# Designs tried in a protein design chat: VHH binders against q01730. Part 2

Target 1, 276 residues: q01730
Amino acid sequence: SKSLKKLVEESREKNQPEVDMSDRGISSMLDVNGLFSLAHITQLVLSHNKLTTVPPNVAELKNLEVLNFFNNQIEELPTQISSLQKLKHLNLGMNRLNTLPRGFGSSRLLEVLELTYNNLNEHSLPGNFFYLTTLRALYLSDNDFEILPPDIGKLTKLQILSLRDNDLISLPKEIGELTQLKELHIQGNRLTVLPPELGNLDLTGQKQVFKAENNPWVTPIADQFQLGVSHVFEYIRSETYKYLYGRHMQANPEPPKKNNDKSKKISRKPLAAKNK
Key: E = the ipSAE of ESMFold2; O = the ipSAE of OpenDDE; V2 = 0.75 times the mean of E and O plus 0.25 times the DockQ between their complexes.

## First folded at step 1 (VHH)

Design b08 (framework vhh_brivekimig_d4)
Fold by ESMFold2-Fast, scan of step 1:
Structure b08 (fold): chain B 276 residues (1-276), chain A 125 residues (1-125)
Amino acid sequence: as target 1 above (276 residues)
Amino acid sequence: EVQLVESGGGVVQPGGSLRLSCAASGFTFSSYGMSWVRQAPGKGPEWVSSISGSGGSTLYADSVKGRFTISRDNSKNTLYLQMNSLRPEDTALYYCAKVYRDWSGTYLQYYFDYSSQGTLVTVSS
């Protein structure tokens, strides 16, 4: 099998645009001699390693279009990650991120952002996060979100939005602005009602996916799910539902109880107690 | 609806073998990579192994290399994990997980999607 040094040398000698360093027991990218001199590469796969940090030197790989850190132990990202101006696909799934760096939304070409199985919540997103208007897929499943910010509606090119297994108590009405959406995954949250504006989307076709199980839906919505997704969307578009939704919001009901047992979450690191 | 049902766990002595199965439904099984993930008592979850949709590529955690073999039968929508030379450290709940593929097809993006109860493997006397 090829050593890391030989992988680096081979990429340089053969001018290979793609480098796969997955499952090599790497604890620090800085220990990979010559890695940051490979300015020609467009893809770097570092999945299934033991990385706890990403050094600012990653910005030296200026031609990267795909950067894959899936299943590491990364706790933070350098601000320099947003300097990768050609980056289209960033995979940070199954890590230990509790925040995203300031300026993260400065990436101008990012199409796919994978953040599933981290420790993120709405306070983890920097002020410019929703400037990532080129996003086509955003994966935030198995995190700690209680709210999805209304600025999600600015990501009008989104085709896939995955929010499975968070603690969401509501979806913003601006989700109805995501007119290109083909897949919406909202299973395993604390949702009781859907905003009527979601009815502006058609997620009922054979090429569309809408998954919403394992939520404490109010009976009228639960009954429609039993009949099928098409019935749910017809219902939330109706004047009857808009009236019931208005009454529900006016009553300002107490959110359902939070389930804090996330011991089965992959690569989870407990967040530091902020008031102890 | 994606459904994953694990089976094959049990109690085995050190050095023994077990074969785990995962029956998948609700998606086009052959189009997705699959993984095994385990959670030992009192510890966080650990990725064990992954296999591509075609079965042509496999990856293993260092702790199981040479002892475990991941495989799949796409005609039966079933994922397998053959576990040999089992150690007390392998005691865990084992879960299978679907690896999601990016719609673009050009680059593979991965995330694990599981909600099953898993199958318990206990290695002791």
Scores: ipSAE 0.000, ipTM 0.332, lowest interface PAE 11.2, mean pLDDT 84

Design b09 (framework vhh_brivekimig_d4)
Fold by ESMFold2-Fast, scan of step 1:
Structure b09 (fold): chain B 276 residues (1-276), chain A 125 residues (1-125)
Amino acid sequence: as target 1 above (276 residues)
Amino acid sequence: EVQLVESGGGVVQPGGSLRLSCAASGFTFSSYAMSWVRQAPGKGPEWVSSISGSGGSTLYADSVKGRFTISRDNSKNTLYLQMNSLRPEDTALYYCATPRYFDWLSEYYYGMDVSSQGTLVTVSS
């Protein structure tokens, strides 16, 4: 396979817009001589390396539209990541992020954000996170969210929202504002009820996906799930369900216990090695 | 191995009746919700009716409500669909479905690891 030096030189000499540096044992982007001089590139793949940081120099790659850091050991991002004004797809899945940098929501064109399998919770999101109104897909599965912030409803262009395998105790009513949503994945949480406002969405058609298994649903909801997704949505739109939901909220029941096995999701091992 | 075998289809006049059966094997039938799904010629699948594992809850598509009745006999591992007042629009291949790996059932999901031919219902004069 080509050395990193030859890959950089060839990209520059042939004006190649895509650079694939996956699975090269890279521990620091700063060690890749000439990488940050490639201002012409639109795609950089650094998946399956050993990166623990992303240097602010990444902002020198001003033409990046796709940046892929899947399966590294990244613990934090520089504030300069939001300077990539052409960025449409950012993949940070399978890393060790505990927080997102201030100003992260300043990206003007971001359409796909992959944050699956990190150490994020609701306190990890910066104040301007929900300014990312161009997002069409947001993946937050295998994190530590107990609450999805109500400002999620501002992301009205979302078509895919993945929240699988978190610790969510509830969904905000503002989820019903996501009228373009085609896929909602909420499996493996601590959910007992659904907000009636979710019934404002059409997630029951052949082009839509709604996955909600492995939650401790109250019996009336569990019964509808056994019958099918369209019945869940018909039920939560009903006056009967709105009454039940109101009573459930007023009773303020104790949240179900966390799944102790989720402690292993912060492991450095790939998702495939964890039998997920 | 999960198997679902549909039967009972045929040709019937408008206003007639048919009773469909689905023989299930390879899983604990009484523990799973079951559904009937149909596919008309040249169209995508349409959910028709569902029944809970115990038989205590039933649901119907608006197009068949009041005309069709879903039922099950857990002692025989068999699902039924009684179809009355049949219309030309009911002409379709009818499939039974169950989610082997889920506690809930997608109305358009035929069931993982099943091979099912369906049963043809033709309503014509």
Scores: ipSAE 0.000, ipTM 0.112, lowest interface PAE 18.2, mean pLDDT 82

Design b10 (framework vhh_brivekimig_d4)
Fold by ESMFold2-Fast, scan of step 1:
Structure b10 (fold): chain B 276 residues (1-276), chain A 125 residues (1-125)
Amino acid sequence: as target 1 above (276 residues)
Amino acid sequence: EVQLVESGGGVVQPGGSLRLSCAASGFTFSRYAMSWVRQAPGKGPEWVSSISYSGGSTLYADSVKGRFTISRDNSKNTLYLQMNSLRPEDTALYYCAKDYSWGYDRSGYLPFDYSSQGTLVTVSS
């Protein structure tokens, strides 16, 4: 199979814009001789390696549009990651991130951000995170969010928002501002009610996806889910639901207990290919 | 414009095999991750497998791991799904999709703007 040395040499000599270094046992990008001299590349795939850090030298790859770190052991990102001015797709899924660096939201072209299966919560997001107004897809499933910040409503180009298997106790009313949303995944949280403003969205069509199972929904909402997603959206748009929601919020009920058994969730399992 | 045409579906006995193909046109196929998604009768869509733009990385749903193999031929703009040890629960309409994002958790996360009409796979005795 082609060595890392040959991949670097061929990319440089033939001016190849895309480099795939997946599943090469790489523990440090700094050990890949000549990697950071490849300023011409637009795509770098480092998925399925053993990276624990991303060096600030990643910013030397100034033409990157796609950067894939899926399934590594990355615990933190350098602030210089936000210096990648052309970056459109960033995949950091299945890592060990508990925070995102200061200034992370300064990327002006980011369209897809994959952060599924990390250790992130609402305190992990830097103050400018919601400046990422070009995002079309945001994947935050299998993290530790209890609250989704209201500034989520600023990401008006979002078509996909995935929040599955977090610890969310509520959704902000500003979720109703995501008028381009085609997919909303909120399964496996601690949600009891939906904000009526979610009714501003139509997630019931053939090309739309709304998944909300495995939440401790209050009986009136649970009953509508049994009838179907279209009934849920009709219900939350109704005056009867707005009244129920208002009463529920006034009562300020104690949040449901956390489910601490996250080890059994499918996204916590090793990749199938690793077990062969 | 973007077109995806699946083929290879049919009726097969439990334990049998089928190979699905997806012919892509209208975009630079070699620059996008691709996925297979299925929808069983009366159920929502289920992500099956994804492959990176280069073919260097693949992911599989737990339900098909060890039985299905995803592959691609960028010179022919074609995506494949080799399905072995088929079970009745694999009965579904199978379709390919251009994946806007690449990751482990893909069930229902694919934008369907470029999904095709699909190819029907029926596993029955």
Scores: ipSAE 0.012, ipTM 0.259, lowest interface PAE 8.9, mean pLDDT 83

Design b11 (framework vhh_brivekimig_d4)
Fold by ESMFold2-Fast, scan of step 1:
Structure b11 (fold): chain B 276 residues (1-276), chain A 125 residues (1-125)
Amino acid sequence: as target 1 above (276 residues)
Amino acid sequence: EVQLVESGGGVVQPGGSLRLSCAASGFTFSSYAMSWVRQAPGKGPEWVSSISGSGGSTLYADSVKGRFTISRDNSKNTLYLQMNSLRPEDTALYYCARHKYEYDTSTGYYRFDYSSQGTLVTVSS
């Protein structure tokens, strides 16, 4: 339980690269006297606070590699967040983001982006978002995506893609371009079919994770899931499945109904009071 | 109460045929993949064949492929195994088993939550 003043002073005096300010009731980073003078720090943890915004001054911390804002009340990010040229890990999970700022995709080193439990949809992503080609892990679970943009295929270094609990009606064929993918989480969406190009990936090994439950899968796909994930991948690689998929897409079926509890999931984010 | 009751076991000559049946009750049969598993005397259990809930997809162990046929009649809640060209090595206690309904596992094939008591198949003269 060190004071914020002591944390700032110790980091400066002992040249400590990591500062943990989690769970300190902080409502504004501007209230933390001397925080932006810590140009040497490589890691700043501000999780479990009461932040509603991130000031442009965050860009003064030019050596940051890890910035953690998990479980705050942040509604918007400054455009200056993309000025953090050394940033490798950005955690914005459990916040209130409806959009990402212009130029967000300008980071050249970002490896992990955590955006779970926000209010994002496909219109929230800036035009350069898929310029984040260094991403190894992208977490977009518990948001409002109905469509995953085809440009997802440009993130060829992705090893983890989490899309759980959205409203996705389809996955783009370009998901098959993610040849380094080891984990794909697509549970709790409105998916009825898988693109055959997903068959280009091997997600069936003991070190791989493929989770797809709680989707309204058409019977042929549901049957394969009952036999095992490896059988799903063998099936979608088959000519039989490619024919079924072509027929299904040509028929242009009405998308499955949205989960009527979606508003409840969204409302829980601002009420995520710490361990009540 | 989930129940799986087998019939059709017996003694048969090499090259002969037998059809095993498994009558299911206590659950929505068409919603579950089903398997046949066998255990030869003094050996561990060996998976034989699986069929999806709709009957649209089937899998077979290499040792029985081309000789055995798995099928189901969802209107009768019954699973079948048609065994042709039987060999002495097919002598075993045969079980029907219900797959645990899981989309989030990478195995699926060997995970069962209920199985029958088993029916003996002896291939000998």
Scores: ipSAE 0.000, ipTM 0.396, lowest interface PAE 12.1, mean pLDDT 86

Design b12 (framework vhh_brivekimig_d4; at its last look DockQ between E and O 0.01; V2 from the best seeds 0.00; counts 0 for: pae E 23.7 > 2, placed apart)
Fold by ESMFold2-Fast, scan of step 1:
Structure b12 (fold): chain B 276 residues (1-276), chain A 125 residues (1-125)
Amino acid sequence: as target 1 above (276 residues)
Amino acid sequence: EVQLVESGGGVVQPGGSLRLSCAASGFTFSDYYMSWVRQAPGKGPEWVSSISGSGGSTLYADSVKGRFTISRDNSKNTLYLQMNSLRPEDTALYYCARLYRSTYDFWSGSHFDYSSQGTLVTVSS
């Protein structure tokens, strides 16, 4: 389109490092003439378009530090996404991803990864995912996770971990290794207990955020939540809780049933037929 | 601490109108894209609408286009959703949510991370 051509030309002529192509009705990056010649750009915003794929050509934009695909229809990423060696912020929220490509964890400078409102589960994460040790914020809310892999504990720089509205039945003890964590969002899961090791984290201050509502917590934990987050953390640090947690794990209770119907979720609706 | 307080829900007849509001505090409101998300009884969450930090860009789900209008007043740290021509299928708990910074350089939450308890909208025939 004429306005997209102008954005490409202006970025080249003025050596402008940031390009905003949001809300332009773009269905394919390959249709944006000259886009992949912009090797100088450090930021590309393609949010609120109609992209269903990301072409391997994205790797030609070698200087990208920020890449924003929020609210598209993307179903898969090319393995070449890992070739963006300077990438610090990747936003893929509100898409249709059911998997991440092999080698994704090779993005060695990535600080912020937004994957909220996709179709991801624990099997969607590639073997090297937790090599993303530079992550400061990881958003996985409104996906289909039933377990959070214990390798989450390797992401020791995390300040924000968002797992809201998944199907989590448990949190791994390794979550207690995230000592820099300032925000933990675990609302709307199937959690009945918390690992005692979570008590190693300082999430009770006024500048910290701990959100855990809408989980089928066992009565002792539910009672502490009524008193406040500080009481929850005091309780899970106690020997009384460690004993009760051990007994709960030995009993190996059946997980609570799923109560969420995700059939109306936008990411699960069929894509509109394209005009020929 | 980030807080979002929703209001304006209620019971309305089909074809009626309601105006939802969301009072935000604890962050620089104008820096963030904001959205409305709803959850009908027994259904999963459905994105409804989003608005940029400046208010210059708005997006709507196909199911509400032409009927709903999202707006914001950054001087009051308040997000609004004007709902017209309401249908029984609009019956849901409505949440406001902080998305990401308008500059696209930092993301501080998902659609639901900073949502409140929601406000219930019931459209009865």
Scores: ipSAE 0.012, ipTM 0.372, lowest interface PAE 8.2, mean pLDDT 84
Fold by OpenDDE, look of step 2:
Structure b12 (fold): chain B 276 residues (1-276), chain A 125 residues (1-125)
Amino acid sequence: as target 1 above (276 residues)
Amino acid sequence: EVQLVESGGGVVQPGGSLRLSCAASGFTFSDYYMSWVRQAPGKGPEWVSSISGSGGSTLYADSVKGRFTISRDNSKNTLYLQMNSLRPEDTALYYCARLYRSTYDFWSGSHFDYSSQGTLVTVSS
């Protein structure tokens, strides 16, 4: 494999817009000499490294459209990441994020946001998160969300929403406002009911994906799942279900217990002390 | 044509060990991340482990960390999963999957090639 120096040099000399530095054992972006001088690049891949932080210098890469930090150890993002106004794809999957930086929602062109396998919850999102109205795909799988904020409905261009293996106890009715949604992944949560408004969406077609297994569905819904997704949607569209849902919500039942001890998540384990 | 063929599954007792293999063909094996995914009866697919093309980077689901080891032999175009200390909850159909080397590959499962039939692992007393 080419040295990091060579990659930087080649990119500069040949005006290559894409730089792939995946799986290079990089612990700090600052250690990559000349990286931040590559203002011409539109894609930077730093997946499968050992990054713990992203320096504010990332803002110097003003033309970045794709930024991939998949499978690192990033605990914090700089606020400057939101200054990347051309950023369309941001992959932060498989990191150690507990929070997103203030102003994160300022990315005007962000279309795909991958946040799978982090330590995020509803409190981790900045106030302007749902200003990311250009999002087409949002991946929040394997996080710690108990509640999906109702502001999710503001992401009207969303086609893919993945919430797999969280701690969700409910879905907001505003999910039904996502009229372009093609894929919804909500398997592996603590959901007992579906909001009737979900029935406003078409997620039963051959091109659509609706995954909702491994939830403690109430019996009437569970029975429909046995018949198929189409039956589920038909059912939740019914007046009968609306009535039942209303009663259920009024009763304010105790949420199901968390089944997974998320304290044992790899993302929460201390980083091996650098043997000094 | 991309082909992935799993083998090595079987019935084992709790605490036992198995080694799965996945033979890959139809693509440059070393250029791709490879993964193991499993699907238990009545459950959705669950990611188990991934390994980089060079083998220099490995990832594990929390549920298997410390018990499973992913490896690969690029000279043989083969992916391995060593499973130790097996538990009943490890019972599943195990698939090997190719992760596309793309800036657009996301950990959503949609970018996995599941052209394989899988190999069944049953852990029971």
Scores: ipSAE 0.007, ipTM 0.321, lowest interface PAE 8.6, mean pLDDT 89
Fold by ESMFold2, look of step 2:
Structure b12 (fold): chain B 276 residues (1-276), chain A 125 residues (1-125)
Amino acid sequence: as target 1 above (276 residues)
Amino acid sequence: EVQLVESGGGVVQPGGSLRLSCAASGFTFSDYYMSWVRQAPGKGPEWVSSISGSGGSTLYADSVKGRFTISRDNSKNTLYLQMNSLRPEDTALYYCARLYRSTYDFWSGSHFDYSSQGTLVTVSS
């Protein structure tokens, strides 16, 4: 395999727009001489490395459209990440993020954001996160969300929302504002009821995906799932369900107990243990 | 001003019964989960039972399940704990508490935002 120096030189000399530095044992982007001089590149893949941080210098790669940090050890991002104004795809899956930087929502072209397998919760999202109104796909699976902020409804272009394996106790009614949604993954949470507004969405057709298994659904909803997803949507659209849901939310019942044993999750292992 | 005032404690023989009451004022009682918590001499607080605002959902610690019954009367803003088949290990200061997070974890007394002063229950031969 080519050295990192050779990859940089080849990209510069041949004006190659796409650079793949995956699986190279990289611990710091600053150790890759000349990397930030590649102002022409539109795609940078740094997946499967050992990065713990991303330096502010990433902003020097001003033409990036695709930036892939999948499967690293990144604990935080610089605020300058949002200055990548051409960025359309950002993959931060399988990292150690517990927060996103201030101003993260200032990326004006972002279409796909992968945050699966991090340590995020609803308080990890900066105040302007839901101004990412160009998002077409948002992957938040295997994090620690207990609620989904109502501002999710601002992401009106969203086609894919994955919230698999969080600790969600409810979905906000604003989920029903996502009229372009084609895929919703909510399996593996602590959900007992669905907001009737979810019934505004068409998630039962052949080109749609609705995954909701492994939730402690109340019996009336669980019964509809046994009949099929279309029956669930027919039921939650009914006036009977809207009434029962309203009374359920008025009663404000305690959520099912959370399973706190996430000790096997790689994003939670101490850095010292991971380095050995 | 939120107030929780409990009553009904006393001394009882093993196998006996007591009924505790907790009068609430200063907030919309029916909007909140309410809990009973106890503290035995020389020990930390132990959660006993919780009940939803409507009274439709109850949860009990394993140590009291089947023997204690939590209930509420929202028209009187009053929380109750019926304690049957009392044992010496039930001896404690019992107090009522309002759950700080009405939809969240109630394993710990530290999650309550208001609590009463407590009424002593002593179970002795």
Scores: ipSAE 0.000, ipTM 0.080, lowest interface PAE 23.7, mean pLDDT 84
ESMFold2 (binder alone), look of step 2: mean pLDDT 79; pTM 0.797

Design c01 (framework vhh_8cml_1)
Fold by ESMFold2-Fast, scan of step 1:
Structure c01 (fold): chain B 276 residues (1-276), chain A 125 residues (1-125)
Amino acid sequence: as target 1 above (276 residues)
Amino acid sequence: EVQLVESGGGLVQPGGSLRLSCAASGRTFSSYAMGWFRQAPGQEREFVALISWSGGSTDYSDSAKGRFTISRDNAKNTVYLQMNSLKPEDTGVYFCAADRGYSYGWLTASEYDYWGQGTQVTVSS
């Protein structure tokens, strides 16, 4: 494989727009000599390295459209990440993020945001997060969310929403406003019921994906899942279900118990860990 | 950087089984998530199965779940798709694809970094 020095030199000398520095044992971007002088690049892949931070200098790469930090050890992002005005795809999956920086929702063109396998919860999202109205895909799987904020309904261009393996006790009715949604992944949560407004979406076709396994569904919903996803959506659209949902919410039942062994949760293990 | 070559396709009767293989070249194979897609005549490519870079996480389309199993052997730079209980609707060209990020590229085939040439699977009596 090429050394890091050669990758930087070739990108500069041949005006190459894409730089792949994946799986190179990199522990600091600041140690990659000349990296931030590559103002012409549109894609930087730093996946499968040992990064613990992202320096503010990343903002000097103003032409970036794709920035991939998948599978590192990143604990925080600089506020300057939002200065990347051309950024369309940001992959921060499999890191150690507990929060997102102030102003994160200021990205004007962001289409794909990957945050799977971090330590995020609803309090981790900055006030302007749902201003990312250009998002087509949002991956929040294997985090610590107990609620999905109602402002999710503002992301009307969203086609993929992945919330697998969190601690969600409910989905907001505003999820029904995501009329372009083609994939919804909600497996491995603490969900007992679905909002009837989810029935506004058609997630049962060949081009659609709906995954909801490993939730403590109330018996009527569990019975429909046994028959198939199409039966679930027919049921949710029914007056019978709206009545059941209203009664369930009015009874205000105690949420199912949270798993207290966090070390066994997928977010505590590499992606290599067996998932249900 | 990664080149992919599929094999194992063929003609099989409904209810039969096939195992597809995808051989990858390049030192970074173990750093890529691998997916299987299929395309029937006149249709766009549809997602079938995905396996993480380490092999610890898998995911399947609704049509494949319970019937197909994706696996990988990083020592041999190979990913497999074991297909059981095959139906006529499974007929198509099967492609393996490599992605540097786990969830990146799920929406469309165009978002995957590298693709094989495909192998034909025909399920017919």
Scores: ipSAE 0.000, ipTM 0.265, lowest interface PAE 10.9, mean pLDDT 84

